# Designs tried in a protein design chat: miniprotein binders against p81326. Part 145

Target 1, 226 residues: p81326
Amino acid sequence: MLHFGGFIMEINHISKILEKEREEYIRNKVEEYLKQGFSKDDAVNKANQSWRTYIGHRIQDVIYNLLKKFLKDSGLKVTTDKALNNRNLPEELDKVKRLIAINYGEYLFLPDADVIVYKVENNDIKIIAIISVKNSFRERRFETTYWKLKLKESPVTSHIKVFLATPDKDNEISYKCPNGKPKKMRIILEYELDGIYFLKEDFEETEKAKHFGKIVEDIIEISKKL

## First folded at step 11 (miniprotein)

Design u23
Fold by ESMFold2-Fast, scan of step 11:
Structure u23 (fold): chain B 226 residues (1-226), chain A 83 residues (1-83)
Amino acid sequence: as target 1 above (226 residues)
Amino acid sequence: SDLEKRAEQLIQFAEYLIRLAEELLEEGRPKFAIEWLKLAVRFLQMALELARKNNLDELAERIEKLIERAKELIERAEKIKES
């Protein structure tokens, strides 16, 4: 059997570890910037900006490594948008990049694809899913939805599943609603995307909104149909 | 077997978490190295349970050594945290 007691719970605890780290990180960065001659207000602002970048990178790296380890034996490969933007791109990754790039006249852009899952069969590449990792929603809240809609327009990319992975520490889209109605952002994201995976314990699961630990089995199941 | 593959996946992810913790120790951040190491130990304990239930003695021994390594790193991190 491939189900483990506590696995989903332990994966959800990743967000708690990251939250505990915040205060020490901010304190250390404020001290660092003060030593560099910044004012107290500037040091605090820069420290908070540094934390947002740091936590985003950390979450993305953890998700990348988890998917890489747990999907390997299912014949699935995992890469990142950072790898695809490398100047010296291996042939396999160059093909992956071409299969997800979106045309804007004379320009090509990658979607918001922090983590990409694909398979190789008979020297042909099939993209299974892209995962957008969001620590905060702010003004970029519908960016993942925009890329989903763009990918859906082409027969080459319309099969690609687009997932959002987030700790949602501010409860912007994951909350127990005591009186029924979800927030507009949650409704739109869940409707348009193929799934939302939460790195937290306390929320109401739906068909599309699940604990992050379930993403491995979901991707494997999707890959079998392609 | 699928169970043996899953145990190996848990081990590989735990090894990643141990490397992450070692990097944090080098950066002078023992408090959070300890948290990642404790998570690694929990994944290794899941792998150990699978190995033991399936009589995979060599794999179980390898996992037990990794748990001991992670616990030694926790003790080292606790000592650094105190100094």
Scores: ipSAE 0.493, ipTM 0.828, lowest interface PAE 2.3, mean pLDDT 85

Design u24
Fold by ESMFold2-Fast, scan of step 11:
Structure u24 (fold): chain B 226 residues (1-226), chain A 83 residues (1-83)
Amino acid sequence: as target 1 above (226 residues)
Amino acid sequence: SDLEKRAEQLILFAEYLIRLAEELLEEGRPKFAIEWLKLAVRFLQMALELARKNNLDELAERIEKLIERAKELIERAEKIKES
């Protein structure tokens, strides 16, 4: 394995790029909505909503492509929940879908898995990890934790690692006790999940809370033990 | 070799970033395109360092051409941004 001290620096720049054009994006969208006849308050609200959707898709796409490229030569494959929700699945992806689906009586549901890492070994598929990508924690704070706990209930899925990847720009889970007050969300997420990977420099590092630049190495290491 | 594989991984990701930047230019977003292109250049420079350290002349030449292309796209984006 080659040493890439610079790789972490370059990953940190991804987070900065994703935030750099926010003001211009919002300004342009506000102008568009004002021209459509919306009030100033409605235009601002719609612009902020548009930004949250746009940036969420961009972060997921960047992470997917980064993992796909950097895991390519380690015998690991990467897919997305969007690919698995296609009605006409290739045989390999159909098997991946079946191996992560959770049974609720007469119903089968996929966990909230933005990115899925798996390997093909002796013509069988083994799921290594699922990664949930969160730009904001306002809406579904513990959904990733819920899916981790459900996956642990079955011997078929209990080995699957569940990771959270986030720029956490609002410092919602970057520290356990900011200003001396316990942050329940950070504490619970770190306790229940297999790892939290930050796309930023400033956060409280632990055995489970790491810089995103370490995710490739961690996934390769896990795959060797399965 | 492991060095060549890592260089190829950096190149493939940089090529993705260049493609992303080209899409943003088509959408009239040159400022955002420039930032992704600058990141692509940094990954390509990392790959170039690996290629040169191992005397991989053909790979180094390929990387240098990609860096030149990315810089040309930055220049084009800067002109669009000004207009």
Scores: ipSAE 0.513, ipTM 0.837, lowest interface PAE 2.0, mean pLDDT 86

Design u25
Fold by ESMFold2-Fast, scan of step 11:
Structure u25 (fold): chain B 226 residues (1-226), chain A 83 residues (1-83)
Amino acid sequence: as target 1 above (226 residues)
Amino acid sequence: SDLEKRAEQLIYFAEYLIRLAEELLEEGRPKFAIEWLKLAVRFLQMALELARKNNLDELAERIEKLIERAKELIERAEKIKES
């Protein structure tokens, strides 16, 4: 049996490297923006914005590759919303795209599905889960919740599990307030979503809020129920 | 096969870290590429010990080649950093 406790430790080591990288990234980006003629305050703000985009991509890539490797033995497949936006899609991925796309009148849009898990049985595709990867919440706090509610509206997509994966480095949803009550954002996200997976050791654990190392086993269990 | 799964886990992480280090080198960031490659080597050495103790010769050979690749990239990154 695969032991996932070690995965949390290894992910935490990656997070420490990324923290050191942040300092150099911000320094270099501030210099670049200053050379472009921005004020010091504007350069710092732009560098911090650039880092948020950069780190989000890195964490998403880590999660995609981990899930792809560890779900393969269970016959599960993994793709990304970026892959589904390619012009020439293989038939299998075209079917995946159709099964998660949401109708807005004459338009179709994909949900915020950084990572998508599905299976193929008897030439039929079943979408198991969509994972949204968030490095921070700031002004995008309920995007994942919005997509869950939209998917729940259709009989085609209502079975799809929607998960949030996050390091939550700023402790925005990991802990209770000093008065013992969870923050509004934590309450809403945990209520509406099918699970929250933390890429960190310490947090307030519940049935829906777990260590990221448990995500593979949870997805496999869900896939068996079809 | 719990130990074999553990070795595969370590190899997978190491391969991922090597890819990230290659991206960092393309971005002109050798310092952090070196740190990620050193972590990859540590994971591969742990995997190699598990493979050898369980007489998984083919897996051990694959791990040894990955360690060589990671060390080659560290040498390349060190030269870039110094230049």
Scores: ipSAE 0.000, ipTM 0.272, lowest interface PAE 14.4, mean pLDDT 79

Design u26
Fold by ESMFold2-Fast, scan of step 11:
Structure u26 (fold): chain B 226 residues (1-226), chain A 83 residues (1-83)
Amino acid sequence: as target 1 above (226 residues)
Amino acid sequence: SDLEKRAEQLIEYAEYLIRLAEELLEEGRPKFAIEWLKLAVRFLQMALELARKNNLDELAERIEKLIERAKELIERAEKIKES
């Protein structure tokens, strides 16, 4: 296994690389929106929203590919909510989609499951974990907890672990103060979720709030109990 | 051995980053590719240090070839960036 400190340091480096693109991305998007006829203020706001989506997708892609690579030899498979929203799903992914869907009367919806880990056993599919990737929390601070609570209501989905993965660059939930109280958002997320994995070095680690480097071993251990 | 397994894991991660960088170069995104390749070289340098300290000559040679590959891709990416 990779040394924990070394592994998380390198993963944190990935987050910093993505942030370096911010200024150029914003400048280019502002120019693009201005050419489309938006006001200067609207162009700036739209560019910032576009950046949040862009970096979120890049972090999601990195996490997806890392998990896919490191879980392969454990007989675990990884997919994404984007893959599950394709019209022409392979049979296996169609089954994954059905096993994760939440019932709202006449309608079925997928949770906010950026990355999904599952296994195939005796031609049956078992969902191990859902990972929600958040670059920032802003107005959707408890979205992941909502999906966790909904999944707990059904015997089909109640076993599924719900994790949050985040660089938390703005220190919204990774409060490091041995003698201080954690922020309310950190307390609620840690209480309701099965785990929080930080893509950064500096935070107060607990049994449920860990460095991202620990996620692979944790998922493998969970899968052995299912 | 545990050290050999750790070196192999670093190599696997570096190979993933090199593949990602190759995809980014095909998409015309050389600046992003360069940063991923620099990270890959860093992982390979860590693996090389482990291999050399434990006299794993064959593994060290394989790692050195991957470092050369990553550096060649950085050179290619820098030329694309200048275009």
Scores: ipSAE 0.000, ipTM 0.155, lowest interface PAE 16.2, mean pLDDT 78

Design u27
Fold by ESMFold2-Fast, scan of step 11:
Structure u27 (fold): chain B 226 residues (1-226), chain A 83 residues (1-83)
Amino acid sequence: as target 1 above (226 residues)
Amino acid sequence: SDLEKRAEQLIELAEYLIRLAEELLEEGRPKFAIEWLKLAVRFLQMALELARKNNLDELAERIEKLIERAKELIERAEKIKES
């Protein structure tokens, strides 16, 4: 039977599939770039950049669909920043967009909210959480943190939880040094964000750093308090 | 019922994974399509168990057809992978 334990098990399987896909994708892309005359180091770098773009969209889609399916029973709705960029928005999504937008003087912008969870109660919309999906921390490693800090500035958005979801395949933020101390990037991200959810089976859990399968219960509990 | 909602969630997730696998086949990635399809079959088998234990014969038949479709796609992907 499907329970949260079963959900965590299936997330581990997804992580393993993504790892197999990465190995062959990188191998093929390196070969393509070498044929184009790039050096081995340049070919490897370009292949890794290509993978980050490719897999980022796929991981985001998987997370979106998993959350949409599991949160539906709790009356919660899920959308994406991509959906909110549509020119002809339904009234409900237009309201979601307005409630998550950040003011920059004469300009209004959406945060990098790959996945957005909200609820509708008596035609009123409440934004519960945004989830930033990152496959790599080599570039723009604190971007999610920037959006969290901006959202905290406004009474309209300060209640919105900001989560990071990541397989962290390179152990950039899930690794602990031999002395047990986390790396600086992990310390900063965990301090500033409301939670980090890992799509991998082996890492050291804390109050804020959890297996991705726990995100459903956490979001439901947050929703009940709003 | 709660059980029917859970079975439907598993079916919807499996259908999404089948669509992902079809996209991977179009991109020339049959090996990865097979892995996604195997996961879809696993979810459908869980849904089938729920349907059968609750005597939901019509739902069980629908799930069995989806399992057969996913297995046919696995066989097709395996042939493509070997060519």
Scores: ipSAE 0.006, ipTM 0.382, lowest interface PAE 10.3, mean pLDDT 79

Design u28
Fold by ESMFold2-Fast, scan of step 11:
Structure u28 (fold): chain B 226 residues (1-226), chain A 83 residues (1-83)
Amino acid sequence: as target 1 above (226 residues)
Amino acid sequence: SDLEKRAEQLIEWAEYLIRLAEELLEEGRPKFAIEWLKLAVRFLQMALELARKNNLDELAERIEKLIERAKELIERAEKIKES
């Protein structure tokens, strides 16, 4: 459960906005596909497929805005991998990019860091956490663990916490077999990552698998130890 | 050493993923097997880099053989997926 009123109300408000956006998005996409000559059934199907891609980006934006709002008073800053991929970066973000990038010989790549939390102390930047946001776990289910292992290999990045945030609406990693056994995918992700934060109510909570409302408090506590 | 222990952990995880991929292939689920095998190869390549940097030649040879096995399984999974 979420642990303070303002954050809980914001989450509930966002949920209602996403439902309304879905209806408007589907209507607009159905009309677009009908104009292209698709049948009504095909247009509806294609609109639903398009929505699944769109909602992934929207959830990332929602998480970014929530963290930015609720971490600000704790002196923590939030950015995105999209912001870090701009050609011309402010000095502060250029330094963030350098502190999180992984070296592959002649090339530097950013990890799957949809949202990045850092702090600035005496003109020095410390990266606190990166958050990978997943709306579904179809074909690329373990990429976040790959990036965690790469970051762990370097003394520069080994302290960075790697979190997964997901609504897991299809119960891909919150499902349990009738015998109570978790899916192997859930076991691997929970073992390798520093935490999983669910944007849903129905899941079995553990020390590492928590409701998304806990993420603000957890990040603040981690930042105090750095 | 700490680095050698880390390489061993990566190898253990890769071996686990290879076994799981074999189970998935027996169940006719090649798409998921391929993803787990790709992750296993990534873990093994990380372990190989650690072994080579620390001049652990016998460990490096063992890791190279595991990479070869994983690649063979990916080829088998691709054939099952196509059928």
Scores: ipSAE 0.000, ipTM 0.095, lowest interface PAE 21.3, mean pLDDT 78

Design u29
Fold by ESMFold2-Fast, scan of step 11:
Structure u29 (fold): chain B 226 residues (1-226), chain A 83 residues (1-83)
Amino acid sequence: as target 1 above (226 residues)
Amino acid sequence: SDLEKRAEQLIEFADYLIRLAEELLEEGRPKFAIEWLKLAVRFLQMALELARKNNLDELAERIEKLIERAKELIERAEKIKES
């Protein structure tokens, strides 16, 4: 376990790496927008919006590759919502897509499933977990919770674990008020979701809120029961 | 063995981080590339410890070469950052 403990500690440092990229990225984007004729205020605002999109994709890619590399020897497979939106899906991924889709009368929609973990047994596909990746909680803070509640409505999807993964750089859900009470958003997300995994060191772990490095072992244990 | 599988998993993830850092260097982001390379070196060092403890000499040699490559990329990125 010592080597896996070291793994967990190193993964916690991802948050600090992402913090270092922000300054350089924003500076470069501000210069780009200024050259296009935008005012300083508009350039800064556009650069910050660009950063949120960029960092979201970066975190998703890191999480996808981490899970893919560390779960492959446990009989688990990993895909992304981007892969499921490909026009020509392999049969296996087409089945995965159908097994996580939510019915709205005549329409089917995918949940906010940035990363999907599943297994294949005797040509039968079992979805283990979906992971929603959030860098910021300003606008879509309860979207993951909505999808969790929708998935619980159907016997086909009710077993699927719904996790949130986040660096939470702004301490929106990892911070405690001076009285030790978590913020309302943290309380609701932790209550409704199956787990929250932080890509940072500085927070208090609970049964459901953990360092991101623990996700690999947690998913393997869940898969044994499905 | 389980330990060999863990070492290979660490190596594969570190390889991903090195490729990510190479892409960032091409995009002119040396400061960020250096941080990902340092993380890759740390995972490779963890894999090297596992290989050495289990007397996997060929695997250890392969990991040592990957660490050296990652360190060379850090040195290159540091020079780009200074310029």
Scores: ipSAE 0.745, ipTM 0.905, lowest interface PAE 1.0, mean pLDDT 86

Design u3
Fold by ESMFold2-Fast, scan of step 11:
Structure u3 (fold): chain B 226 residues (1-226), chain A 83 residues (1-83)
Amino acid sequence: as target 1 above (226 residues)
Amino acid sequence: SDEEKRAEQLIEFAEYLIRLAEELLEEGRPKFAIEWLKLAVRFLQMALELARKNNLDELAERIEKLIERAKELIERAEKIKES
């Protein structure tokens, strides 16, 4: 078990590291844009837009590397939607891409699968889970839920677990209302998704909403049942 | 053994964190590099406990060298931060 030596506790510390990066990143970008001649308001807006893109990539990269390192000895492999968008795909990744594609009549599209976990047994590929990484919920609040519902429509993809991973620094889905009730978005996401993994320390855990460090053991357990 | 595999997984993730910190240092962001390096050291310490528990002397030596390298990078980052 990866509980040895406080693994989950140390993974929770990643949220603090990411938040410290945000403050200095925004400050540096605002100064950069001001030097380029943008107004203060434009500089702040551009810096915040830049941060959203930057942190999304950083979180995805951390999650990808964590899962790749900790799952490889469990017979599991990890890839990204970025890798699947390469022009010349290896045979294995081409098969992965085809196994997660969703049919829209004459068109096929990939879900928002920032990180993908699969296994290879006897030359057959089985997709275990996709992880959608979200830094904020101001827009496209239910995008991950939409992909979950679409994947459930096909016998090829209905078994695939859909997880959300998020720092939720603005407490958009980890906050409880004063009466103790979760917000509507939290209720819907937790109900429809297979799990939510928070990259933060301070929230109320449930069966489906957990500290991110628990994702490794959860995926291994799911894989054994498939 | 399973614990030896776990130690190797911790080492590989720590190596990723060290590389990430080196990239941040190149970008002139020593404060954040230090945080990632400290996390890497803590994972390496977990790996070292597993290696020692299982009498994996060669692996333990490799981990100790990685901890020393990470600590050297922290010292370099602290000097850059103070300057």
Scores: ipSAE 0.695, ipTM 0.891, lowest interface PAE 1.2, mean pLDDT 86

Design u30
Fold by ESMFold2-Fast, scan of step 11:
Structure u30 (fold): chain B 226 residues (1-226), chain A 83 residues (1-83)
Amino acid sequence: as target 1 above (226 residues)
Amino acid sequence: SDLEKRAEQLIEFAKYLIRLAEELLEEGRPKFAIEWLKLAVRFLQMALELARKNNLDELAERIEKLIERAKELIERAEKIKES
């Protein structure tokens, strides 16, 4: 069991590490752009745009590696959306891709599943969960819920758990109003999704909204029931 | 045993964090590398406590060497950061 306080506490510190990385990254990129002859305002804007792409990849990579290291001894395998977009997929990953693809008439598309957990039993593949990784909710706030609702429509994919993982550095979905109510976006995401895992310390846990460190044991328990 | 597997999982994740920090140091990003190394040391310390409580002396020695390496990398990163 990895639901011990020490592990959960250290995983929660990832949010603070990412916050410190933002400051260093922005300073370095602003300096680079200023040396290239950009104005101060342009340098800052370009640095912030670069950061958004960079941080998305960093959070996904950390989550991927954490799940890969901690789930392997439970017979679970982990892959990424990036891996599934390779041209010549191994047979196993091609099967994974087909088991999460969503039908839009003449077209099949993958959900935006940053990290995918599955198991293999006698050449049969069972998808356990997909994890959507979000650093911010500014432009794509209900994307994960859209994919959850689409997956629920098919008997092939309706069992797949859909999780959101986020540092929520701007308190977009972990904030409570002065009267104690969560924001509308938090209420909707928690209702529709199978779980939200926060890479931060300061939020109120619920049955479905938890510290990210709890995801390993939750996925193992889900896999045993499948 | 389950406890040995848990210790090995902590070690493997810590090794990932150390490799990440080494890459960041090569990219000239010592401040951020230090934060990931400190996290790696804390996971290695958890693994060390599990190894010691279960009398796994060889595993404990291996973990202690990894902690020493991570701390040496922190010192190197701090010198780079201040220059």
Scores: ipSAE 0.748, ipTM 0.905, lowest interface PAE 1.0, mean pLDDT 86

Design u31
Fold by ESMFold2-Fast, scan of step 11:
Structure u31 (fold): chain B 226 residues (1-226), chain A 83 residues (1-83)
Amino acid sequence: as target 1 above (226 residues)
Amino acid sequence: SDLEKRAEQLIEFAEFLIRLAEELLEEGRPKFAIEWLKLAVRFLQMALELARKNNLDELAERIEKLIERAKELIERAEKIKES
C-alpha cells in the first residue's frame, strides 16, 4: 500500500544507519583495546567481535520495539528471550517460556527466539511466532532451522511460526547466482522456515522472503487464524 | 479509529527512536543520534499526514510539538558534534 510503502522504505533504511555506526564503533574499540595493552591484530579482532555483539543487540532491540508498538492494538503481546531468562518470572511470562521451551531431560532450553509474539485469551496463552535475529550467517547458518524442526516435533509447539529477520549486509542469503538460482543456504532456510524478513531494500521478494516492514501485517493475519 | 491507531503507533515508535538518540548523545555519539532523530522525524511526518488528512487537529498539534522537540535535539547534537 502507498501509505504503508513509505513505512517499509524507512524501515529498510535502518540497515544503512546501523552500518554507518560500524566504522566509528570499531575505531573507538580498537583504541580502547590498544590502551589496555593488546596488539594491533588482537585489538582489531576483539573490536570486530564486540561490534557483532553490539549490532546484534541493537537490531534485536529495534525489532522488539517496532513489533511491540505496532502489534499492541491487535491484541498481541511481545517479549524477548532475555526477559524469559529472568529468575522470577511473572505468571504470564512463565507460561510463555514453558510453551516454547524444548525439553532435554532435566534441562529446558529456549529456541533461538530473540523476539516472541503471543496472545492472551481468558488467561490462556497462544504463541503466534518467534523471530530469530541474525546479522551474519557465517558461524550459525542453520541454527534457526534446527529450532524450527525441533518445534515441529511437538503438538504443543508445531503451530508456532518461526521467522528470520536479517539485514543480510553481505548478501549471504539475498543473493542470486548468475543462472538465477538462489544459493543453497537461501533455498534451505526459505524451505524450512515460515518466513524471512530482510532489513534491506535491494532484493527480490518471494511469498516467504519479504521486506521487514511487512512483518506487522503478516503476524496480525496469522494471529486471526489461531 | 484504525487510522488514528496507526498514527499513534508511528508516534510511539518515533518516541523510541528519540530515546535511542538521547542515549547516543550521552555516549558522545552525536553523529548517529542525528541519524536516528531524522528517522524519528520522518515517522512523525507520516503520522502528521495521517492526522491532517483525517481532521484529527489535536493529534496533529501533538505530533507537531514532537517534531519540534526532535528538531531541537538535532540542533543540540549538531552543536555537540562541532565541539
Scores: ipSAE 0.751, ipTM 0.904, lowest interface PAE 0.9, mean pLDDT 86

Design u32
Fold by ESMFold2-Fast, scan of step 11:
Structure u32 (fold): chain B 226 residues (1-226), chain A 83 residues (1-83)
Amino acid sequence: as target 1 above (226 residues)
Amino acid sequence: SDLEKRAEQLIEFAEWLIRLAEELLEEGRPKFAIEWLKLAVRFLQMALELARKNNLDELAERIEKLIERAKELIERAEKIKES
């Protein structure tokens, strides 16, 4: 990827496209609910709730498809937590699920792994990274760090990289305080996680906090060491 | 080659964006179909530059046809948007 600037710049524009989508989506959903017999106020409230669900899925879908297209020639495969929660799993995905599951006594739970990157070597599965996709942080702001810390506790999962991907449109973790200090949440997330990838243009890059367009090459490099 | 693989990756992602835009048009959302199509065109233009620089004439022709298709979809979406 010799022309990094162009690729990274275009990927960063995804956040602006997602922001512009809201108004058209809400108008269409309000019309649908009105046709179903809901009042104007109920239709608006339902449309706003629908938008919150929709935008989360759209960001995840964009990230999934981008990674799937750009990693396939490096011998890497991509799946989602939704695929792993299917009742009838192919053998390969059943193995992936088992390799990221965390033990809580008599129970096994999947981490918050919206997108999972893995490779297949001689019929064995190796998990490279999991990516948690967050449109906003609110009450769930440290959930990704909890899963990272749990994965580190087991020799089976301790090698797995845990990344956060976010447009951060509300500037919740890309914001810098007037005194020049990053916000506490940004400091903690960057310290505990293996990387943060922003789908936005304006923020201060570090070794761990980068433009989302850099994730492809970072994952490929990580996979070569495993 | 690595450059040829990169061009194919750009093409495949752009094709996915075009499919997304077609779904948005079917859903009556032309404004945002246009935005995704414009992004697809930009990725296809990057792929075209790589193909032309490396004298991959058949790949360049395929990319040019995809750009034309995406631009035609933009024109259709603009008409729907205005109505």
Scores: ipSAE 0.680, ipTM 0.889, lowest interface PAE 1.3, mean pLDDT 86

Design u33
Fold by ESMFold2-Fast, scan of step 11:
Structure u33 (fold): chain B 226 residues (1-226), chain A 83 residues (1-83)
Amino acid sequence: as target 1 above (226 residues)
Amino acid sequence: SDLEKRAEQLIEFAEHLIRLAEELLEEGRPKFAIEWLKLAVRFLQMALELARKNNLDELAERIEKLIERAKELIERAEKIKES
């Protein structure tokens, strides 16, 4: 197995590209809305709402493809909750869906699992981890924590690792106590989740809060224990 | 053939970034496309170095063609950006 020191730098460049893309996207969208006759305040608000939808899909897609490419030679497979919502599922993905679903009485719902890692051995499927991808924490602060707590309630899903992946450009969870003031969100997320992986260089590293470049090796190690 | 598999994974990811950049160009976003293409070139250069050090000549040729493709798209995107 090869490890690339440059790989970490390229992951950091992805984060920087997304930051520049945000600035230019918002500027262009503001100009577009101003041409349509919206006020400056309305144009800015609409541009920010548009960006939230756009970036959510982009960063999830990037992470999905990175994990798919780098986990393949370890016999690990990667899918998405969007793929699992397809009406015509192959048998393998149908089994993945059943093994990750949470029971709410008469209903079964998938957790917010943007990326799902699993393995197949002797026609048996083991779910390794789910990864929630967050570009910002303004509206859905503890959603990932909710899903982690629900998964812990069932013996079928209690072993599944729940990770958060984020560029955290606004420094909302990068440090536990910046300037001596506790950051409730960082402290709670680190406590409840199995790991936080940052798509940036500047953050407080702990046993559970790591650079995204560590995620492949961590997942492989977890899979060996299943 | 772990080295060959790792190089192929870098190539596949770079191909994904090139497709993303092509979509961005169609959407009229050349500046974003250029940044994704530059990242793709960096991953392809890493793969090329692996292929060359291990005498994988056919793979190296394939990677070189992808780098040329990405650079052509960067030039096209820069031309669009200036317009």
Scores: ipSAE 0.011, ipTM 0.461, lowest interface PAE 8.9, mean pLDDT 82

